VH-VL binders against Peptidoglycan editing factor PgeF (pgeF). Designs and how they scored, part 5

Target 1, 264 residues: Peptidoglycan editing factor PgeF (pgeF), of Synechocystis sp. (p74606)
Amino acid sequence: MTMGDDLWGWQNINGSPYLTCALLAPWPHAFFTRAFYPQLPEQLITYLDPQGKAFRVKQVHGDVTLTATEIGQTPLAPDSTHPPADGIISDAPHQGVWVASADCTPVLIGDLIGKRVAAIHAGWRGTKARIVPKTIDKFLALGSELKDLRVALGPAIAGEVYQVDPWVALEVGQSVQAVQKLATEEQQWDHLSTMVNPPVLPDAEPEKYRLDVRRINQLQLLELGFAQEQIAVAPHCTFQMEELFFSYRRTHTKEVQWSGIVSY

## First folded at step 1 (VH-VL)

Design d05 (framework fv_daratumumab)
Fold by ESMFold2-Fast, scan of step 1:
Structure d05 (fold): chain C 264 residues (1-264), chain A 124 residues (1-124), chain B 107 residues (1-107)
Amino acid sequence: as target 1 above (264 residues)
Amino acid sequence: EVQLLESGGGLVQPGGSLRLSCAVSGFTFSNYAMSWVRQAPGKGLEWVSAISGSGGRTYYADSVKGRFTISRDNSKNTLYLQMNSLRAEDTAVYFCAKDSGYSYGFEYYYMDVWGQGTLVTVSS
Amino acid sequence: EIVLTQSPATLSLSPGERATLSCRASQSVSSYLAWYQQKPGQAPRLLIYDASKRATGIPARFSGSGSGTDFTLTISSLEPEDFAVYYCQQRSNWPYTFGQGTKVEIK
């Protein structure tokens, strides 16, 4: 398998486009576009699985992933009907797990043998806190094997346009174990900026950097022992593709698009 | 450096009330979740309650739910535990503990800094 | 709630010996497990978090391993200051719970 445009395909429902990934073909799934706003997961799941039950959480940019059962056992967030978390993993058939985004990376995962699926909301804070590796640990604890997992990193703000302060780039970069093992911050900056497909790009403004959060998440997965062929990274940028995606960096509005995957 | 100092412990009769305080210094208080953990004489640790950095989320052990209230005043760098309807089984040293990770309002990790504890004795 | 069971209840060893402490969870806690040390009259001290990561300032002789339901704390060579009670704690589900403790005492 190859990464890039070959793995990603546009689909359509009554004139409204949504994105799918070939690595997740065994599961009903979608990275929905702005065209589906303001529909919520409880409505969107009917496009994927008429028998499906939708699960969602109050996203708070942390590192907590809950199973569908644990969602029912966890106290609700203030002024919310959902518990606080940024990832959900299924533990029964016909469960749709959903995350919202407007620049943060939606990560969808499926287990070919164990049949469980997950959705993760991974912005820079969650990525720094290693939410994706922590969710993989939870898959393994539930009986999944690494070789059976397929991961898709969906539409998010691209590194080419994601201007950040140095401390953000460095702290997110330090979430990669190969980086944090380096003795000095100078060595860490050099590694992040010169490695193949560097996650930290130069910026025209002095003492500013551009950060590829999807690349950092990919590096975290590779460190866990994933093969490149198990990971798909979308080439789509939410900031630049304004016709298709909401972007907080572009508009500073709270409108979001949803991504979800359903267990069988 | 980082310091947590509990106060307000003492002797109280069954059915009575007591308010514990934890004064905090050496870090940005509002950025961290806080917990109360207790230890009965000669026994192990029991997590009693936790509160997010903003104060927006609270959690309680079933043994104290409905009787204890955790709160914080971020302007005064102080954590509180209001204990009502006290029972003999609530007799313990109560520790204030700081969460190890930055709290964004709900994130909980592990307790990396602890106060010295304050003794609460519930007896007639 | 998730119950954590520690074994053995008491471990009697001499300085220089290896200590191996076990913690078993009633259901999976993934890697969301920590180990604390407590000396008499003192507050607990964080040793290990996320099953295997050493907290700041903790000596290399302390190591943690395991995932899911079975976890181990190892002290490769006991120093006099290591004789204490050790507790495991999970943060996978609310309410967060502690094990009952393992006492490491001088033989």
Scores: ipSAE 0.000, ipTM 0.384, lowest interface PAE 16.9, mean pLDDT 88

Design d06 (framework fv_daratumumab)
Fold by ESMFold2-Fast, scan of step 1:
Formats: sequence, C-alpha cells, structure tokens
Structure d06 (fold): chain C 264 residues (1-264), chain A 124 residues (1-124), chain B 107 residues (1-107)
Amino acid sequence: as target 1 above (264 residues)
Amino acid sequence: EVQLLESGGGLVQPGGSLRLSCAVSGFTFSNYAMSWVRQAPGKGLEWVSAISGSGGRTYYADSVKGRFTISRDNSKNTLYLQMNSLRAEDTAVYFCAKHEYSSSWYGGDWFDPWGQGTLVTVSS
Amino acid sequence: EIVLTQSPATLSLSPGERATLSCRASQSVSSYLAWYQQKPGQAPRLLIYDASKRATGIPARFSGSGSGTDFTLTISSLEPEDFAVYYCQQRSNWPYTFGQGTKVEIK
C-alpha cells in the first residue's frame, strides 16, 4: 500500500479505470485516466451526472480562477472557444468543473456546507503564482469557511522524476511563506531540501534539481490553516505510470487526461 | 472489547433539557469521530449529530440545530449530547455510534459499533 | 439532503428463501453506502460497508452490490436469525441519512 492509498480508490466505467478520493465522496468526481481519451468534459460528465453541464477554460498556466457564471462573461482566448483561466468554481447545482493535465497537478476541491466545487490546473508556473491559495481566497470571498473545504491533489509528475532548472525549483519553493522569509537563497535551498518530505531533491545532473509540485501545493494549503486531514495527495506519478496516464515530460505529445467534480 | 454505554435518558416535559452521556472503552477515543443517532418509536433511524476526534468540529441535523450541542471529554473517554428546548418529536431511543473510516477526517464512513441506546421521552 | 428510498417496505418470506432488498438514492452516493440489521429492542449492527464489503463476522450469505444511486442487499438463503429490519445509510453527504427500512418477516 502506498502513501495515501487509504483515501484513493480505483473505479471502473465500461472496463476503463478512473481514480476517486474519499475526501471528495460527497461530490460526483473523477481523475480520469488515458483510457478515456479522446473523450472531452462534455462527454465525461455523463458518467458523473447525466443532467450536469460541463465547464472548462483555455488553460494558460496562470493564476486566474473563474466561477461558472464568470466564464460566460469573460472574453474568449485567441483561437479558442473558452476564456483563459486555470481554475473554475461552481456557482449553481449540476455544474461540472474540469481541468486537463499531463504532469501538471489537477486539484479538486469541495465545500461541505457551501456546496460549491472547484477544479484547478496547477503546473509549476501556476503553483509559483499561488493559484491554489488564490482560489481558496475566492471560496472565502463567496462565503465558504476554511474548515469546510476538502482538497485532493491528483495524479501528477512525481518529484522523484521531475527534473527542473535551479531557478524553477527556487522560485516555486519561494511561493511557500516559510521559505520566502529565510534571509538567504542558500538557507532557502537548505530548507527546501532538508524539511520533512522535502519538495526539492538533488539530481545526478550538475545544476539540476527534482521538484515535487504537489508537495509545494500541499505546503501552501497547510500555511493557510488547512488540517492535514482536509488534504489528500495522490501517490500516483503520471510519468512513471505509463499504462494509466499521459505525460508531456515522457512523450512531448499533447494528449491529456481530464479531472472533474460536479456540484449538487 | 470495544464498548459504548449510554446513560442520561428519561422522561422530560416539553421545553425542558436533558444531557446524555456515552462512556467508551476499548479504543483510543480521541482518534475517532462519534455520532448520535436516534430512533422514534416504530420509526426508522435518524442521524442527529457528529463530532470529530479532537472535538474541534461539530455537525447537526437541521431538526436539532440550535437546540442540541454535542461535545466530548477525551480525558474521560465520554461523549455528550446536551438537549435543550425539547419537543414531543424528540422522543426516541438515542444511540451513540463510533465512526469507522478509511480516512481519519471521514470518521463518518459507517457506524460500528453502536451503544445499546437510551430512551428519551418528551411528554406532558 | 440525500433521500434514501428502500423497497419493498416489507418482505414476507420463509427460511431458506432468497431476500433481495433495494435502496435508491436521490443523488449519487458513489459507493459510500452501508447496510445495517436491527432486531427488536437492539442496536443496529453493521452488515455491509462501501456498498459491497462485508463487515467482520458477517456470514457469506449477506452480499451487497450497486453504485451511484441504485443499491441491493441480498441474503442468499434466509436463516431464522435473519428476520429483522434492514436499513441503508449514506455517508457521501452531510447530513448522513438512512433509508426508511425494509422489514423481513417470517411468512
């Protein structure tokens, strides 16, 4: 059993596997595998809620989260039928919110009392820009309370295999307040590489590092006051689990898997 | 080995108050969420309230919100339900139940074991 | 809140017969559904959790199936001690809710 296995379960639709998280049990949700390619959110939502409407955005690796209503009010991205954003929050029942990934972290969130849900695309750029904390702030502005939120960080490229340049590792690491407050970059590197479950690992290649983007997002949530029990981190690596997931780092192709959650 | 023992039930007049207790043994009490579930005479089961292992979070059915307060004393291995402004429709056997779960946060996965129940009768 | 509807309200059967009990949810509960048995004057006893997993000590004649909104509890061959009321329960959403119960009675 791997870390987080008690929260994560494989499900099956018509012979095709998908992943669910116990923390999100109140909401129809799925982290779909490559087996569902090339189905889009408009088709995938029928497996979760036959009456549901799918919402998606043109992902730009930024820090903007839109409500379902705001999606209809926001100008379309160039050469796209969707507005530019990397997160979506529901604002009515039967709304499915969706993000695509092939190594970037799909984050699904539910509010037990306020009944809203969210999906976030958190790659290293979005994580550096603190899209997850900014989305939490938006939940709070809409009336949610932190204690009622449940967050699942889905299948993504694992730190053990995500080779990055030093500046990427440092800048993403600096998005964590405890790191940014250290006096020198040397102290920041030391902290990122020696803390419990360090988000930065050494690489055999000189002047390269391995980065755990899910761990950085988890640290950002903990700094906001989330209890560990409110956060689930998937043990699944998209790069290493080739049979189940697309990975841009592995193949440099544009196939993606979708993750979504539906409000009620 | 795991045991839940309710007490504090009895006859009370409408508008009155009553406090139920559930003494537990055989497990690390602070690691598990607990619930109160009631059953009116001849009726089905109704979940009433739940409390997290630490006591930091509480949840209530709409029918009792604002009138009932769930609490726990982890040093005494005891769960409580303070019932105020009691109504005839609150007449029921009240069971305490231990949450079993795949996650420490979702202690409400299912209930096992249950206490034997304590009868609360609200009548004039 | 999620409403659980059990059917039939009453099953009148003889020992040795198969019992099939239904529980339908007003909204999807995924696989987060449990079944309990209650005998007169006693506390409920867990039979099945996560829709299909049998609790410790529960005989193999009890089985659960289903997902989403439609769930079934099956007793393959009724024993005398199986005549009781059965409740389904969902933990997917707060508040937790129970079905109204199915009474399995001796014919």
Scores: ipSAE 0.000, ipTM 0.388, lowest interface PAE 18.4, mean pLDDT 88

Design d07 (framework fv_daratumumab)
Fold by ESMFold2-Fast, scan of step 1:
Structure d07 (fold): chain C 264 residues (1-264), chain A 122 residues (1-122), chain B 107 residues (1-107)
Amino acid sequence: as target 1 above (264 residues)
Amino acid sequence: EVQLLESGGGLVQPGGSLRLSCAVSGFTFSTYAMSWVRQAPGKGLEWVSAISWSGGSTYYADSVKGRFTISRDNSKNTLYLQMNSLRAEDTAVYFCAKEYSGSYYGEAFDIWGQGTLVTVSS
Amino acid sequence: EIVLTQSPATLSLSPGERATLSCRASQSVSDYLAWYQQKPGQAPRLLIYDASNRATGIPARFSGSGSGTDFTLTISSLEPEDFAVYYCQQRSSWPITFGQGTKVEIK
């Protein structure tokens, strides 16, 4: 028997598949697939909690996370009905927090004791700006303890296919403290490309690299003191799994899938 | 208000030096990559140099490599371009430009300064 | 370096007409392509990014299409303020390069 703990499971609603993570079992949650398009969070929440209120933001690839209350207090983004942010934390029961993705990493978080939840949109820009660590800091400021948090990094574009410019790979890699402390860029490249499950992979094209954004987010969480067992990383690639997920890199269209989690 | 304001341009003799500055206001400067783009009189746009948000990575057009140095001071919200060994073909309006964070690839520039004219002539 | 070739060099049209501008890359740039509008004495204005996405505040009459080596900017019905020079720009590889521009002028 070579199996470890299998944290990820497929579920089905009316013939449409969605993904769940065992670490988030205490909370109604889902990483929805393209099969649910064009349903929005306000409709999708009824599958998770019929009494739930859905919260979402105008995603701008930044590093701002708002509480559900702060969403109501923040000015709307230009040409939008929602305020600009890339993460949401619940601050009352029956609040569903949602992020859209088509390659960027959807991150869902739950607090076992404080019972608050979060959803974060983590593309390469948000990841280099450390949106996930900043959201964890906000959990702690609200009274959560690190040991009670459970984090799931959902379906996203895999490092194997995510071609990027060198400066993108290096700057995103430098968001990891262990990398930033190295004296030279040559040492930083070496570390990023030779460590266990390296977040930077070689590319066939000269002066290009492949970047594993989920792995960088996992490394940021580990450096904050998370145990490996508190973090689940989905093996699913949005680019490669065309039947299940939209992928901006593949199609350059704006269709998205939604991921959400509901507080109690 | 969001604004990029270039300064430091002027008339300079061939072989001379100039330092351009771009003063930034209205957004968090330290989170965005910046570029310098130039335009010779009556000609098209030519990219000159780029610097990452942290200042850790810099890139240059072959025509200016070894002569120009891009830098930034995030505490002063200012971008710089040090231009040495200037040539007549460096005569242009120099724009500073901000990376567009809404782009999936990051190739686009959403905010530009008004430009500063550099004339290299004897 | 990747060379971007725009055609035509000049497009003479009347208000209300459709403008179709082409940009061709010497090698594939995938979708790392943006379009800009520039008026005399002004800085460029971002219109389209990632080949086909409209920038904030850009009217719906502007659209971008294409991938790889062949790209098109379309203005469905020209307004008086649309008479300007248009540039395409790539960052699929270093250095960043711009096309030579297409001038859209009033007939």
Scores: ipSAE 0.007, ipTM 0.537, lowest interface PAE 9.5, mean pLDDT 90

Design d08 (framework fv_daratumumab)
Fold by ESMFold2-Fast, scan of step 1:
Structure d08 (fold): chain C 264 residues (1-264), chain A 123 residues (1-123), chain B 107 residues (1-107)
Amino acid sequence: as target 1 above (264 residues)
Amino acid sequence: EVQLLESGGGLVQPGGSLRLSCAVSGFTFSTYAMSWVRQAPGKGLEWVSAISWSGGSTYYADSVKGRFTISRDNSKNTLYLQMNSLRAEDTAVYFCAKVGYEDSSGWYLFDYWGQGTLVTVSS
Amino acid sequence: EIVLTQSPATLSLSPGERATLSCRASQSVSDYLAWYQQKPGQAPRLLIYDASNRATGIPARFSGSGSGTDFTLTISSLEPEDFAVYYCQQRSSWPITFGQGTKVEIK
């Protein structure tokens, strides 16, 4: 498991902190903190690429990823100026792709050879629906190779505090093929709770569980053939680090932080 | 042709400071990440620092964190390394290197290198 | 950090002979291993990237193989200009690390 703090570094701009990942060093990128609220991607991109154009979608907690070109071709979501999707892949230079989060996992991806980048909003629903593997399939369809991809799973609600109903934990866990192929739900619970760095932990409250959504996404990537060294998982918890991050679970408010990456 | 030309090296006493420069020509500097790699006399190569194409992200080896600062000026096609609180173990030839392979990003493959500039930290 | 161990430290051969250089990683680097050549007073030159891919302009006598933790650089028939120090480098994990080098010298 790549959980090292040495991969993740704090940066500052105008006194405001933001997070970067060494695996994504070739691309201008940031996991911005709450200090940048209420700035939007159109403003934030100027810190990364003055020539860049920002792309974003109406996040609906689904499994659809659009290319920057497809965003212009897709009908707008109701009451929105953006089409419905939860992931974006660049298809030209100087395109910044952005996702908002306040507990859901922001996933940033870069292609070392193909130069394309992606941003994905992966909450429990999107993770259950395998949005990250589906986005990887789209990279491959565009000509990328698995060995050239680098993936960073950014600040999100940590498994140790993410209390969920049993059916949520089980259904998200079943998105992992090694789990899904087990004959009984009892075997599936056992596997999810006893494997190395288990994504499902028991909760103090009866009939509740704690779920590590980042770990489930990491397991999905490993099943696709990614090496552990291609994947960085942030140690930062949005719920517990309240000075740095918004968390819907903590406050039930609509404020978000943005994460983005720019192609060249 | 591609050229990376380092300058700013020299003799400095422990605790002193130096700023290295790397002047770049022959490729579009503003589109590539850049790195500093050093080599102590008679020893192997050690990666020191890297900077993204825009300058928005910087990375350092643990041995130099807090003491060295990498920066770039894309309008002048120049890479810099500000070295503070220098120690005897920082004595090395410092190479400027392009990150990538030809026109590809090639995460920290080093396809072009400067000739290096010698930094000697001695009393 | 990942430690790369090169062997032998020195390889004494004559022109026309085959050179075989080893690089061993302390943990798997998949195929994210490169080889560089350095001559005295010169900068390193990229020879092989991603274990087995020859960089543009590098003669066919240079080849790389291996994956995981064990890697080999082979020079099928040494030319006079091939006597140099060779370094392996991994880029699978931060920080970027290099081996200590193998010196190929004339007998």
Scores: ipSAE 0.000, ipTM 0.429, lowest interface PAE 16.4, mean pLDDT 89

Design d09 (framework fv_daratumumab)
Fold by ESMFold2-Fast, scan of step 1:
Structure d09 (fold): chain C 264 residues (1-264), chain A 122 residues (1-122), chain B 107 residues (1-107)
Amino acid sequence: as target 1 above (264 residues)
Amino acid sequence: EVQLLESGGGLVQPGGSLRLSCAVSGFTFSSYAMSWVRQAPGKGLEWVSAISGYGGSTYYADSVKGRFTISRDNSKNTLYLQMNSLRAEDTAVYFCAKYGSGSYWKGYFDYWGQGTLVTVSS
Amino acid sequence: EIVLTQSPATLSLSPGERATLSCRASQSVRSYLAWYQQKPGQAPRLLIYDASNRATGIPARFSGSGSGTDFTLTISSLEPEDFAVYYCQQRDNWPLTFGQGTKVEIK
């Protein structure tokens, strides 16, 4: 089976499209499109679980993941409604965990046996800081087993169009252990640009590269011991599919789409 | 200012148990793996155990597998080592050690505690 | 496990002299070798990580070199405070292992 196309399906609510992933079929979940703007998680959860409670955080492009309980226990800064973090793990039934994106990779995770779910906002900064591996570490600490986890990397800016400075591509690439272990930066560049499905692509503009952040996150998961069949990578590009997705790189506006998953 | 402070060492008889603690400050504890490293009197350094940032993965030297348990409480910024079925050869100063920046699972140690002495004697 | 062999076991020198310490691995550790200094009654102090990178606050007289199985720590001109035991450590594979140490003592 083709890992990309066969796993991803379009659904509709009142004519508005949203995306689902077959690996996450046990959990109510969605990668919502721009058609649902300006609805927030508190409204969107009603499409997935009428009894569900929505949890969200103030995304800061870091590496912190909080449980639903920890969100409630975190002191809020003045004039703030949500604690700073970029990932959320459920710790009770009927909890919907949500992340916003407009190019950054939304990652949804479910535990087939432990029934925990997570949502992660993984931009290049979070990916460099290994937020996804750190969130997996937290799943394991809570009692989950790696073999029971299913991970979907949702719509994000594609490597074919994500132009970055060399230092960004190299530092994000160095988050992959096989890359970090190489003796020289020349060897690291060679590996990142010549491996199968390379996460770093040449750019027509001198002193620029193109970066596949979803591929880097996939490589991090594979290094943790995930089987390829446990990971789904969406083929959808937020920059190129402008009818369906907001993209900060395209418009420089703060409009976002939401992705969420609900525990049971 | 990064600080690591061990406690819980002491004299114990063979077959006994001890729990070591390491209180840390000056860095985001959950972002770093931690290890225990020991040193027998007049001998060299021996790596004992490692734990990942959120505690989902643990690793042990063969000499302590099944007897020692490493754990952490990130809400209290504290690392622990539960030592059971202690033997004379476990007599050592036990150091807690912080992994260097970027070291998730195999690393070098950029900061060390003062050490706490464990003596296993009949 | 990867065994690290340090030589010599003891190095007797005077202040101002150059110290050269060797660490050999039983199999390649690529560049994933660190050096620590330990004084009596104290915790180890990181000097060099990943073969040649000097840790924060470490004087320029300390330098590391090597790759694969053969590594060297050099102290270009010994100061009184440099008389200590030095350990190498590899991070290429589990379990993490240390060499048995080289004692640098006053002649």
Scores: ipSAE 0.007, ipTM 0.499, lowest interface PAE 11.2, mean pLDDT 91

Design d10 (framework fv_daratumumab)
Fold by ESMFold2-Fast, scan of step 1:
Structure d10 (fold): chain C 264 residues (1-264), chain A 124 residues (1-124), chain B 107 residues (1-107)
Amino acid sequence: as target 1 above (264 residues)
Amino acid sequence: EVQLLESGGGLVQPGGSLRLSCAVSGFTFSSYAMSWVRQAPGKGLEWVSAISGYGGSTYYADSVKGRFTISRDNSKNTLYLQMNSLRAEDTAVYFCAKDITMVRGVIEDYFDYWGQGTLVTVSS
Amino acid sequence: EIVLTQSPATLSLSPGERATLSCRASQSVRSYLAWYQQKPGQAPRLLIYDASNRATGIPARFSGSGSGTDFTLTISSLEPEDFAVYYCQQRDNWPLTFGQGTKVEIK
């Protein structure tokens, strides 16, 4: 809890604020705020690495992560100039990998030894489909070791305000292996709502729940064997911090902020 | 729709090597863990090895650990089993098998689709 | 490793009869047990998963029950195509293990 607050810092470029995480200090990175709209990754990378090349995908709320090389080898999404995916892993120096969000969790990852980086778009659908564990699996296949990875879960809609239907909360909760292995749905609900820092919170409205998607992603990482100290979870809520972040839940508009990290 | 097709089996001398392949279609290959399960002539099923969706995690039965290597090429939708230092007791039909669930992400749970199998005979 | 013991080894019955197959685990596998059917020269086919859930396309005459260490597969009324070998499998602990099989044959 205390360490999470100490890890996150505000920075400024030309009067516009952006967020960084101390766990990712070895890599140029940023969780940009709405102040940078409408700049795209191709412009934003110049603030991080003047030699950097930006990589992005057509986000489809799925579970596919592509390497920078695979992006060039994958067929384009319909009506898009980018292939469909929700995560990107670098496979050479000076590659910036980027994801857009407006409530969904941007996840940035760095490998201290292998020097590769990743960006993942993890909304509730991607979290249910375990995109973050699948991306970690891909890091390991490329030669990374878990102990060398550092993960930052950035600004997203907070559990305190993310009202969802019961089926969404249960299905996202079932993506955690410890939950899925419980014999009954009643046991699964009990576990999700009573564990330390529960990812499912009660709602005043009957037959509704509040869901902490970042907490579910954190639990998925912990079950893979990550130490708590390798994971940073931002305390910032995109819905509640209107001055700093776009939020689809709040406005129902398609404006987004970008988060990115650059390999070296 | 979903198809798994094994190949690469055959007759091999003790101490020899073989590489099995399993070509898959009809599902998003990288989203599912895959396993190899074998069956000796007239005997039951024995799980051999499992690999996660992107290949970051691999598991082996004690009987094959250090001799067999499971791998996958997601760009080619193909699963492999490299078998080295083969023994007479490795003689079996080798099936590739698909994990039932993407959401759980658990490496090898239950197998909803199987290939036809490929026979490996280790004898002099 | 967890050992799964199936009984009987062979079950001789006539079409229309009820078949009851047992699978017992050396340690609790909770509800994480599946049943497969295998016909000669064919790959296994998943029938039941998580002890009691029928897989897609499996007829209602197949049912599974049990938890912990004692599991049962029931075929309520045998059809000619049901004469086969049946295997149980657990996924609760590594390594994954199968029972030795029960052969259901025509009397």
Scores: ipSAE 0.000, ipTM 0.449, lowest interface PAE 14.6, mean pLDDT 89

Design d11 (framework fv_daratumumab)
Fold by ESMFold2-Fast, scan of step 1:
Structure d11 (fold): chain C 264 residues (1-264), chain A 124 residues (1-124), chain B 107 residues (1-107)
Amino acid sequence: as target 1 above (264 residues)
Amino acid sequence: EVQLLESGGGLVQPGGSLRLSCAVSGFTFSDYAMSWVRQAPGKGLEWVSAISGSGGYTYYADSVKGRFTISRDNSKNTLYLQMNSLRAEDTAVYFCAKDYDSSGYWPTEYFQHWGQGTLVTVSS
Amino acid sequence: EIVLTQSPATLSLSPGERATLSCRASQSVSSYLAWYQQKPGQAPRLLIYDTSNRATGIPARFSGSGSGTDFTLTISSLEPEDFAVYYCQQYSNWPPTFGQGTKVEIK
């Protein structure tokens, strides 16, 4: 089961809930809730690994993933104190890699044998640009094997409530190779709307669609050769679960929750 | 180099209409939310309207809601503001502004780049 | 909507002096506060974002501090080109709002 509650468990620290995934049990990790705001990764890592060092990037909704070492070697983003990227891969022990979200999908990855971990910020732009597949390519370049990777797609805005323009739904859908191979846009729309667990849902408003970004990321991983058992998709919606998660679509405020994972 | 260039300002009578344009270059237009910010003569800055990178989400200040319409043409790298039922209190320099928006779908960020502004005067 | 109140309205100083400009929010904006400089007949220029980060090309004499509801822009030693109007802006809560401005003028 790639979807559902069997793999996902609530944990608690000092009365504040956070989410964990059984596929990532080998690594200290958490999908933190709004209860931890305004704590930053540098403080949150102490709950996971007291000796850990936290790594962050300036998230720009692109397709770049940096190793922890590369973060120190990469020029800062314009008007930022961090380099521009949307994913981080560890390259030493006791490195915590972190991404912020308030609707975009936080993706945490662990390598059972190579002991590398990654955190990826996958909104619709990053998903369209295939940041998750590109990060997997980087794992493989570093010596990881696909069969050893475990991927968790965390709390994000659910397809049932994520209203988008047609061009967004189509272009994000086209990031899936099986969709892009279809001869016409009419065939692409049909496939995206009628396949098992369709990533594109109808919307009550004319000329609008609902988009399941987590499902698109899951499809991209399956196309790379991942087994379903290597992928966990959270059933939690940031928009609908107001007491647990910040949602930019719901409130239009800049408050975020953090998700992180720590290497051995 | 990022450039934003407004046009379409001028003198209009109360109750009239005017359409502002903002031509942009130096960045991938569809990736960024855009805003209109105005400044009445001798006064401070007031946010007026915003549009997501896709054009799917538009937002308006209460003072202009129902009268102004923000839109964009991503194929032409151009932002628009259609202003209807203009009032004397709408007299201002109108700036288009580029958000530095890491969320990508909504412009509640600071304004990284500004155009030179275009003056709208509502008077008989 | 969050109201930002800047003080003083006008600050009269000489070149070389330290300028301290205040911005107070009606409710917490966390650290989501920016500062802009505007000279007559020109567009605003971004100086500081996220309370304390200098924008590209902004001299080190400009610094921002604060959190929650109370924020400060400091110019450590005024240069002739620094005499301008300064605005704070919050982007914590929708809609984004600006303060009324502080004019820094030559004494």
Scores: ipSAE 0.006, ipTM 0.478, lowest interface PAE 9.6, mean pLDDT 89

